# VHH binders against G2/M phase-specific E3 ubiquitin-protein ligase (G2E3), part 21

Target 1, 328 residues: G2/M phase-specific E3 ubiquitin-protein ligase (G2E3), of Homo sapiens (Human) (q7l622r371to698)
Amino acid sequence: IWNSALDAFRNRNFNPSYAIEVAYVIENDNFGSEHPGSKQEFLSLLMQHLENSSLFEGSLSKNLSLNSQALKENLYYEAGKMLAISLVHGGPSPGFFSKTLFNCLVYGPENTQPILDDVSDFDVAQIIIRINTATTVADLKSIINECYNYLELIGCLRLITTLSDKYMLVKDILGYHVIQRVHTPFESFKQGLKTLGVLEKIQAYPEAFCSILCHKPESLSAKILSELFTVHTLPDVKALGFWNSYLQAVEDGKSTTTMEDILIFATGCSSIPPAGFKPTPSIECLHVDFPVGNKCNNCLAIPITNTYKEFQENMDFTIRNTLRLEKE
Key: E = the ipSAE of ESMFold2; O = the ipSAE of OpenDDE; V2 = 0.75 times the mean of E and O plus 0.25 times the DockQ between their complexes.

## First folded at step 8 (VHH; framework vhh_gefurulimab)

Design w2 (from v2 with L101M; at its last look DockQ between E and O 0.72; V2 from the best seeds 0.00; counts 0 for: pae E 6.3 > 2)
Fold by OpenDDE, look of step 8:
Structure w2 (fold): chain B 328 residues (1-328), chain A 123 residues (1-123)
Amino acid sequence: as target 1 above (328 residues)
Amino acid sequence: EVQLVESGGGLVKPGGSLRLSCAASGFTFSSYAAAWFRQAPGKEREFVSAISSGGYTTYADSVKGRFTISRDNAKNSLYLQMNSLRAEDTAVYYCAASPDMFDWLTEHGYDYWGQGTLVTVSS
């Protein structure tokens, strides 16, 4: 997905303002048959890939990494561009930006103060902790001597005269490691985010975009999914009752299936995109034994069963197995 | 309303163990650094341990190797496992939270405080 996306976005004929169309090529088909794919699923997968890529570092909240190969390949720019495109075209909330990264984008690196949690390198973090926890000037000097080569390399050596100097030293180390070290990646990434004016919007509406870029979406609830999926056809009253009961059961932890699983099965997304779904999600009642998810039209066909137990079993079985197979 | 509520304090014999808990509410605890402080009778409040939002930990020298700080963000909780307790560990223990972990050794670095829980180590 990543390579295909890169190739597509790098194509001279690619226009980021145009609608994104996704097609899957069946490898085993000698005829090169294409099947329509879900744009939102594609963008979800793309964002997931970015989050887990070597372009970012950290655990839950991430900063840009320094990767020389990625720089050579201009991947930071591409990542920014991809993110911008995703946001505009109905992709999910990334939600994995650190506040520091976000603040750098909105207020500028010169106006941003990194914190210890921005440091993913354990050794660097320990150096900072040791410096910050020094209780005497002598201790501080000793620590600095132990870390002399590192501090010299990053240009943070300074004369220590008082214990309070440790704060400035920590600030300098954080500044270098989190901001200055990744200046080039940041500039490239920022340039990519200018695609479709997204960076401008981020800067203009920081509160709104902070929730999208720095926070994972809220957990799905039975109520949220119930309201999200609308019934447009003549419904089977019993089946719809089972559906609602099932959602409640899932929320209550009475099923191994999660709300996210249900949403992925139906839409290809684990969360509701900031722009919403297009088309709007829908429920259909079908005389089938097992549910059918159509990610292209966001339609969940639920089975018509005689008992709720059967309904739940069939739902759980199908959803779990389908998702398992897709992950493989 | 922002609240930090400590629990788990009590009477313990020297060499014993105790686990303190702090329940946070009214703010996004997962985004905050958290710490334990203690105040012994007639003494100033002192730093015990801190944990960043990302899981980095630090300890006062007096408790290193004996105490372990941990957190459960899903439960909005902070913990302090205290082993090999000593008489000098007797104090009221306070939970605190800070939006960042820049100056975590000082009280001024923390915005929110609990009411404290008493730990008494006595034979």
Scores: ipSAE 0.242, ipTM 0.684, lowest interface PAE 1.4, mean pLDDT 92
Fold by ESMFold2, look of step 8:
Structure w2 (fold): chain B 328 residues (1-328), chain A 123 residues (1-123)
Amino acid sequence: as target 1 above (328 residues)
Amino acid sequence: EVQLVESGGGLVKPGGSLRLSCAASGFTFSSYAAAWFRQAPGKEREFVSAISSGGYTTYADSVKGRFTISRDNAKNSLYLQMNSLRAEDTAVYYCAASPDMFDWLTEHGYDYWGQGTLVTVSS
């Protein structure tokens, strides 16, 4: 089942029920502990599929969507469960939660104030923006009349006496759309996260789990990757210098290769797991033309080249072509 | 140290165009709403345009259709493309940033401010 699940993800034959079955096997089977690189790759693909699933909405950071069929199929519960299992088994940082979703889990929905960027529905966002930027009571009343049926439906219709009433109206619309609208999906997802006591740990250590669960502007940096890989062989000072320069060039956007691409090439994961990698990532310098990534051992072999330009070209070529083939 | 540094101001004839830039440092710019305000000589600072961290925009009525706000989160930069400039657009333009807040129209809604860049529209 294990090998079949990995092949299905590599072939893009994602099936939520199948992913649930494999997560159950991982939970109850010590087999994965003897194949750490393959388990990490599966968990990375699982988190990627969850992030891009219809259960979540948003472009950069994600909130829960209202998907009635997924709710009837209990998929929000299963998503929470799969995430909890992944965290316990050393899976990669999901890194896609909005701060609002995270705060709802930790502090409760009643103690969380959503923001405009939590709204992925363009029409709803435009209503909020127009209300927020109204300059007169007459303008505000006109906008409210235009969207009267919507405001009545969501329970946010109110009498307007001053212009400052718009702020409470915006707060109410945000609260409905982001929190109240998805209450049932949220409770189901939350129940799934209780698997193996994970939700309770998130609530106990919010600062640490915010760094793991929430979207970050730049999740990986040149410094982070440079420090991640331990040198276990006799170092080549020139090649390691080129490696560090390459990481800086990638961070500066001077390459089509991303930090995530480099990490996937070496480890099979697009992010660093909360507990770190097992085995600990390592780097070695070899007299080869092109880099080699050993995902089972999290080992990156970098080429010893005469020039930085040669180093960069060989790194970019190999990483891009290797990851392209793996996605196909 | 948090910094917002405006650039791109200058002299321009009526009907002309100018692009303002604001470079942000010392904070996670991509998590912040950002805005342009302006202050004409002898007047109070007024709202020009704002953009949320996710890219939702709003404009003062006086600049709508002529000005375009944008951001580049990878470069920690905010921009204002100003077209069809008029004499009344003459002002010092300020870059501002805040966590996504409900009130984008007033200067009290913004935690961080630049020093300003002068735009003069004159013939």
Scores: ipSAE 0.111, ipTM 0.613, lowest interface PAE 6.3, mean pLDDT 81
ESMFold2 (binder alone), look of step 8: mean pLDDT 86; pTM 0.872

Design w3 (from v2 with T106E E107Q; at its last look DockQ between E and O 0.58; V2 from the best seeds 0.00; counts 0 for: pae E 5.4 > 2)
Fold by ESMFold2, look of step 8:
Structure w3 (fold): chain B 328 residues (1-328), chain A 123 residues (1-123)
Amino acid sequence: as target 1 above (328 residues)
Amino acid sequence: EVQLVESGGGLVKPGGSLRLSCAASGFTFSSYAAAWFRQAPGKEREFVSAISSGGYTTYADSVKGRFTISRDNAKNSLYLQMNSLRAEDTAVYYCAASPDLFDWLEQHGYDYWGQGTLVTVSS
């Protein structure tokens, strides 16, 4: 079942109804306990599809989008439910929420102030920037006249008497665009997160869940990956040396392969789950021409080669082509 | 430890060009908004340009069209390309960063500051 679900996602044939059905099976069944690597890979792929879905908007971190068809299909609720199920069943850290979305969930929308970077609509962002950087009342009034129809549409037209009035106007535009515009999606998503008591846990332990849910500056490093994989005691110290050198080269930007690509290749996950991987990731050295990633067991087989150049070429080739095919 | 280190300052003739760099360390630069401020002798520090973590930019009117702010998150670096330099641009230029920028013109909104680099525009 896991292999079939994974093949559907890899072929970019994402079906919300199918994902909902699999998540329901996970919630009510212990099937995943017999295939823990496949469950973790499915949950990782599910979180990736959720992050990149039309339900969310943004480039560095995500806020909810306004998608009327998704509301009609109850997809915001189901997204919240899928995320809650993933967290309970040891899925990877989603890691894509904006701090604004997180704060709305924990502290309420009324206690949250959006920022410019929450705005993914370039035209709206430019309006906010122009208003914020006006230096005279006359300039501010001119900007407002240029944006009159937009400001009227969102209910933010107001009398301007001093230059400092621009700060309240910016606050009002941000509040509308980021919070008020998506109120119904937000409430639906929040209701889905109540699944298995997850929302209540997020609200009770905000620091811990911020590190799990929010986009964070930390990225995978050579040190993190080298420590993540259990090294089976194999006799080839040369291959392990090449592995460590490869990780350093990837960290230094000497390859188009990323640390995330390596993790996905070996485990199917783009991030390390809060509870860790099950089974524990491992590496082994084999007399193979090209590396093999066994995502079901989180095992990476690395090639034994005569030179580091051969090692790097074979790693880069296989990882790049495997991940390209998984997207297509 | 958090550090912002400016470089690229120097002496240049009016009409010339100069590129300032700011190297960031000790924090995740890509999640921060960043800005350039400057302080001419005997004057208060003033806003020059800012760039959000998402790439939105703004400029003081006095430099608009002549200066270009940019960032390279892979190198943890902020840049200011300064063209058509004038004597009035002579100042110490400071790099600044904030994780949560709401008011780009307000220097008190920036958490981290560099030590500055001197730019002198003189015949």
Scores: ipSAE 0.154, ipTM 0.617, lowest interface PAE 5.4, mean pLDDT 81
Fold by OpenDDE, look of step 8:
Structure w3 (fold): chain B 328 residues (1-328), chain A 123 residues (1-123)
Amino acid sequence: as target 1 above (328 residues)
Amino acid sequence: EVQLVESGGGLVKPGGSLRLSCAASGFTFSSYAAAWFRQAPGKEREFVSAISSGGYTTYADSVKGRFTISRDNAKNSLYLQMNSLRAEDTAVYYCAASPDLFDWLEQHGYDYWGQGTLVTVSS
């Protein structure tokens, strides 16, 4: 997905304003048959890949990494461009930006103060912790001597006269490691984000975009999913009752299936995109034994069964197996 | 209302173990650094341990190797596992939280405090 996306987006004929069309090629088909794919699923997968790529570092909240090969390949720019395109075309909330990264984009690196949690390198973090927790000038000097080569390399050596000097030292180390070290990646990434005017909007509406870029979406609830999926065809009252009961059961932890699993099965997304779903998600009741998810039209066909037990079993079985196969 | 409530204190023999808990409410605990302080009778409050929002930890030298600080963000809780307790560990233990952890060792670096829980180590 990543390589295909890169090739497509790097194409000179690519216009980021145009609608994105996704097609899957069946590898075993000698005829090269193409099947339509879900745009939102594609964008979701792309964002997930981006989050877990070597372009970012950290655990829950991510900062840009320093990767020389990625720089040579201009991947930071491409990542920014991809993110911008995804946001405009109905992709999911990334939600994985650190506050520091976000602040750098909005207010500038010169106006941003990194914190210890921005440091993913364990050794560097330990140096900072040791410096910060020194209790005497003698201890501080000892620590500085132990990490002398590192401090010298990054240009953070300074005269220590008081214990309070440790705070300035920590600030300098954080500034270098989190901001200055990744300056080139940041600038490239920033340029990519200018695609479709997205960076400008981020800067103009920081509160709104902070929630999208820096926070994971709220957990899905039975109420949220119940309201999200509208009845599309002639309703079966019994089946709809079972559907609502099932959502409640899933919320209560009475099923191995999660709310996210249900959403993925129906839409290809694990969260509701900031722009919403197009088309609007729908439920239809069909005389089938097992549910059918159509990610292209966001339609979940639920089975008409005689008992709730059968309904739940068929739902869980199908959703679980489908998602398992897709992960393989 | 912002609250930090400590629990788990009590009487324990030397060499024993105790686990303290701190329950946070009224603020987004997961975004805060948290710490344990203690105050022995007739002494000043002193730093024991801290944990950043991202999970980095530090300990006072006097408790290093014996105490373990941890957090559960889903439960808005902070913990202190105390092993190999000594008489000198007798104190009121306080939970504290800060949005930004710049001065880890100093009391003024923390905005919110609990009421404390008493730990007595005696034969």
Scores: ipSAE 0.493, ipTM 0.810, lowest interface PAE 0.9, mean pLDDT 93
ESMFold2 (binder alone), look of step 8: mean pLDDT 86; pTM 0.874

Design w4 (from v2 with S98V; at its last look DockQ between E and O 0.01; V2 from the best seeds 0.00; counts 0 for: pae E 20.8 > 2, placed apart)
Fold by OpenDDE, look of step 8:
Structure w4 (fold): chain B 328 residues (1-328), chain A 123 residues (1-123)
Amino acid sequence: as target 1 above (328 residues)
Amino acid sequence: EVQLVESGGGLVKPGGSLRLSCAASGFTFSSYAAAWFRQAPGKEREFVSAISSGGYTTYADSVKGRFTISRDNAKNSLYLQMNSLRAEDTAVYYCAAVPDLFDWLTEHGYDYWGQGTLVTVSS
């Protein structure tokens, strides 16, 4: 997905304002047959890849990393561009930006104060913690001597005269490690985000974009999914009843299937995109034994069964097995 | 309303173990740094341990190697596992929280406090 996306986005004929079309090539087909793919699934996978890529560092909330190879390949720019395109074309909420990264984008690095949790490097974090928890000037000086080479390298060495000097030292170290160290990556990333005017919108509407970029989407509930999927065809009353019961059971933890699993099965996405789904998700009742998810049209076909037990078993079996196979 | 409620205190013999809990409510606990302080009879309140929102930890020298601070954000809870307890560990233990931790060791560094739970170490 990543390499294909890069090639496509780097193509001279690529226009980010045009509709994105996705096709899958069947590897075992000697004829090179293509099948239509889901745009939203593609964007979801792409965002997931970016989040877990070496371009970012951290656990839940992430900052930009410093990767020399990535810089050479201009990947930070591409990442920004991809994010911008994803947001405009109905991709999921990234939700993995640190507040610091976000503030740098909106208010500028010069107006941003990083915190300890922005530091993903354990050794650097420990140095900062040790400095910050020093109780005497002698202790502080000892710590500085132990990490002398590092402090010298990053240009943070200073004369210590009082214990309160530790606060300025910590501020300087954080400033370097979180902001100054990744200046070049940040500038490239920022340039990418200018694609389709997205950066400008982020800066104009920071509250709205903070929820999209810095917060994970709200957990899915039975109510949310029930309202999300509309009945498209003549309803089977019994089947729809089973569907609602199933959602409740999943919410209550009575199934190994999760709400996210159901959404992925039907749409290719684990969360609702900020722009919503197109087309609108729908449910249809079919005389089949097992459910069918169509990610291209966001349609979930549910089976018509005689008992709820059979319904639940068939739903769980199909959803779990399908997702398992897709991960392999 | 913001609340921190400590529990788990009690009487324990020297060398024993105890686990304290702090339940947070009324705010987004996962975004806050948290800490344990303690106050022995006739003494000033002192720092025991702190944990950042991201999970970085620090300990007072007097408890290092014996106490372990942890958190469960899903449960909005802070914990202090106390092992190898000593008579000098007898104190009221307080839970504290702050959105942006700057000074780990100072009481003024924290905005929210619990009522405390008594830990008595005696033979």
Scores: ipSAE 0.493, ipTM 0.797, lowest interface PAE 0.8, mean pLDDT 92
Fold by ESMFold2, look of step 8:
Structure w4 (fold): chain B 328 residues (1-328), chain A 123 residues (1-123)
Amino acid sequence: as target 1 above (328 residues)
Amino acid sequence: EVQLVESGGGLVKPGGSLRLSCAASGFTFSSYAAAWFRQAPGKEREFVSAISSGGYTTYADSVKGRFTISRDNAKNSLYLQMNSLRAEDTAVYYCAAVPDLFDWLTEHGYDYWGQGTLVTVSS
């Protein structure tokens, strides 16, 4: 059932109920331990699907959404549980949380101040911007009257006597929209994260977990990937030189392939797990025409070529076509 | 352009009645608290009555039980029904509006004012 489930996820036919069933198999079965590359690929696809699901909102970093269907189906709890299972089983860094969501988990919602960038609703963001940019009490009063029904509905109507009162009003609107509006989803998600003691660990080591849970636009580097792959049986020193040159070219933007593409091709993961890969990634030079990625063993076989240009062409061609087919 | 235009003033005998109207334009009247103020000759302008956007009313002690404030948000209009008029009610009556969240019990809290309508109560 495992191989069939993994093939379905590769074709982007995400089904939350099916993902929950497969996560249960991982939690209670050692099947994934015998096929660690396939487990890593599943967990990577799972995190990708969670990030892009209707449970989260935002463009660069994600906060929880208010999704009434998902609440009825208990999907916020299951998402928290799946994330917890992924972290315990060495899955990839989720890397999509807003700092605000993370701070709510660690310090509590009452001790967290949302920012404007947490607001994905354009109309709400415009209300906040207009209030914050008012320069006179009369203008502020006019803006508040234009938004009266909204402010009354969310419980943010306040007596305004000075211009500086706008700062508390903005704080209240942010607090409602980002935190209070999604309180029930958040508590359900938090309950799921208690699975296997994960929430407790997040709260005990916030600096470490911030680096793996929160959105960080930092890209993989040539140095990081060069150091990640161990060299066991590479008889061709020239091929290793081409490999290092290829990594530098990818970092410099001189190839259409990205560092993430290379990592996915070799390991099935788009990021390096905090505990590292099991097994440790390796690179081999085999007498093959094109590179081969063995995601089960995190092994990358690189081609032996006469020129760097041929090396890069073969790497780019194979990696891009393999990953393109996985997306179709 | 914001306008408040009062009407319905005039000369009336003590014990008589008048109904004042105020027509509002140029703003969303339904979101505003509205009030009547009055100014007798040689006196400071004083609060008469106010009504919130939601219909809550308040009255100065001197007019309680005799005056009734009301509004029609569909017509952008404010009204003051004045009964049992006394000579001391003689004044220019002003319509005023302020967003509902602000101090609407003092003239300094009001953003918009009408030009006034004269009510004269005399024998």
Scores: ipSAE 0.000, ipTM 0.122, lowest interface PAE 20.8, mean pLDDT 80
ESMFold2 (binder alone), look of step 8: mean pLDDT 84; pTM 0.855

Design w5 (from v2 with S30R; at its last look DockQ between E and O 0.41; V2 from the best seeds 0.00; counts 0 for: pae E 7.6 > 2)
Fold by ESMFold2, look of step 8:
Structure w5 (fold): chain B 328 residues (1-328), chain A 123 residues (1-123)
Amino acid sequence: as target 1 above (328 residues)
Amino acid sequence: EVQLVESGGGLVKPGGSLRLSCAASGFTFRSYAAAWFRQAPGKEREFVSAISSGGYTTYADSVKGRFTISRDNAKNSLYLQMNSLRAEDTAVYYCAASPDLFDWLTEHGYDYWGQGTLVTVSS
């Protein structure tokens, strides 16, 4: 079942029943020790599927969506449970939560102020922007008249006396759209996160879990990736030199490949887990024409080429095509 | 290290055009809201335009319809296309960024700032 679930994920055929069964095996701590790389790959694929699922909305950082069918199928609860199981069993940092979603979990929705970037609905965001940038009471009243039906529907109609009233109106619209609209999904997701006491841990250690759960502004560097991978085979000094030059070229923006692309290719993860990778990432110099990423072992086989140009071309080509196929 | 570097400023005649660029480094630019502010000598810094990490834009009334803000996350770059320039557009233009933003219009909403690029609109 395990191998079937991995094949489905690799072919973009997510099966909730298999994912739930494997997560149950992991939760009960009866997963065999001779499958540690496969466990990490499964958890990484699971987090990627959750991030890109219809349960979450947003382009970079994610908030919960309102999906009525998913509520009926209890999928928000299952998502919270799967995330909790992944965290307990050393899965990769999810790294996709908005600060707003995180603050709702830790401090409560009533103590959380959403921001414009929490809104993924273009029309709603434009209403908020127009209200927030109004410079006269007359402009503000005109905008409110244009979106009267929407404001009435969400319960945000209010008396406008001064221009500063716009700030409370914006807060009310944000509060409805980001928090009130998804209250039932949020409570269900929160209940799932109680699995194995994880929600309580998140609430007890907010700084640590913010770094794990929330989308971060930090980017990977050439130094970070160079230090991450251990050389475990007899080094080819030329190939390792090309590797370091490649990392520098990627950092300098001289390649279309990103540091995140390289990490995903080698490990399946877009960020470094807070507990580190298991097994420890490594680089091998193999007699291959093109790089190979062994995500089960976090191993990157780099090509042996005659020139740096050939090295970079083979790296860029393979990484781009591998990641494109995985997105399809 | 975090850097925002503006370029593309210069001298133009009224009615002319300029395109300002801001190169970002040392942080995940695509996760940040970004903005342009400007400051004439001896005056307060004022809001020009902003773009959220999700691509939502807003403009000061004085530049609406003449200026266009854009971003290229693959190049870690912010742009301001300035058309139909007027003498009152003369200022040092600053690039700014913040990971989260509640109020786009004030300078105190932004964590990171560039050193500025001078735009002079004169006959």
Scores: ipSAE 0.012, ipTM 0.504, lowest interface PAE 7.6, mean pLDDT 80
Fold by OpenDDE, look of step 8:
Structure w5 (fold): chain B 328 residues (1-328), chain A 123 residues (1-123)
Amino acid sequence: as target 1 above (328 residues)
Amino acid sequence: EVQLVESGGGLVKPGGSLRLSCAASGFTFRSYAAAWFRQAPGKEREFVSAISSGGYTTYADSVKGRFTISRDNAKNSLYLQMNSLRAEDTAVYYCAASPDLFDWLTEHGYDYWGQGTLVTVSS
């Protein structure tokens, strides 16, 4: 998905303002048959890949990394562009930006103060912690001597006269490691984000975009999913009752299936995009034994069964197996 | 209202173990650094341990290797596992939290404090 996306976005004929069309090629088909794919699923997978890529570092909240190969391949720019396109075309909330990264985009690196948690390198973090927790000037000097080569390399060596000098030293180390070190990646990424005017919007509406870029979406609930999926055709009252009961059971942890699993099965997304789903999600009752998810039209067909037990078993079985196969 | 509530204190024999808990409410705990301080009778409050929002930890030399700080963000809770307790560990233990931790060792680095829980180590 990543390589295909990259090739497509790099194509000279690619216009980011045009509608995105996704097609899957069946590898085992000698005829090269194409099947329509879900745009939102594609964007979801793309964002997930981006989050877990070597372009970012950190655990829950992430900053840009320094990767020389990625720079050579202009991947930071492409990442910014992909993110901008995803946001405009109905992709999921990324939600993995650190506050520091976000602040750099909105207020500028010169006006941003990194914190210890921005440091993903364990060794660097330990150096900072040791410096910060020094209790005497002698201890501080000893620590500086132990990490002398590193401090010299990054240009943070200074004369220590008082214990309070440790605060400036920490500030300097954080500034270098989190901001100055990744200056080139940041500038490239920022240029990519200018695609479709997204960076300007981020800067104009920082509160709204902070929620989208720096926070993961809220957990899905039975109520949220119940309201999200609208009933289109003549509803089977019994089946709809089972559906609502099933959502509640899933919320209560009485099923191995999660709310996210259900949403993925029906839409290809693990969260509700900021722009919403197009078309609006729907549920239909069918005389089938097992549910059917159509990610292209966001339609979940639920089975009509005689008992709730059968309903739950068939739902769990199908959702679990489908997701398993898709991960392979 | 912002609140930190410590629990788990009590009487323990030397060499024993105790686990302290701190329950946070009224703020986004997962975004905060947290720490344990202690105050023995007739002594000043001293730093014991701290944990950043991202999970980095530090310890006072006097408790290093014996105490373990941890957090559960889902439960908005901070913990201190105390092993190999000594008489000198007797103190009121306080939970503290800060949104931006620049000074880990000083009381001024923390904005929110609990009321404390008493730990007595005696034979």
Scores: ipSAE 0.566, ipTM 0.837, lowest interface PAE 0.7, mean pLDDT 93
ESMFold2 (binder alone), look of step 8: mean pLDDT 87; pTM 0.888

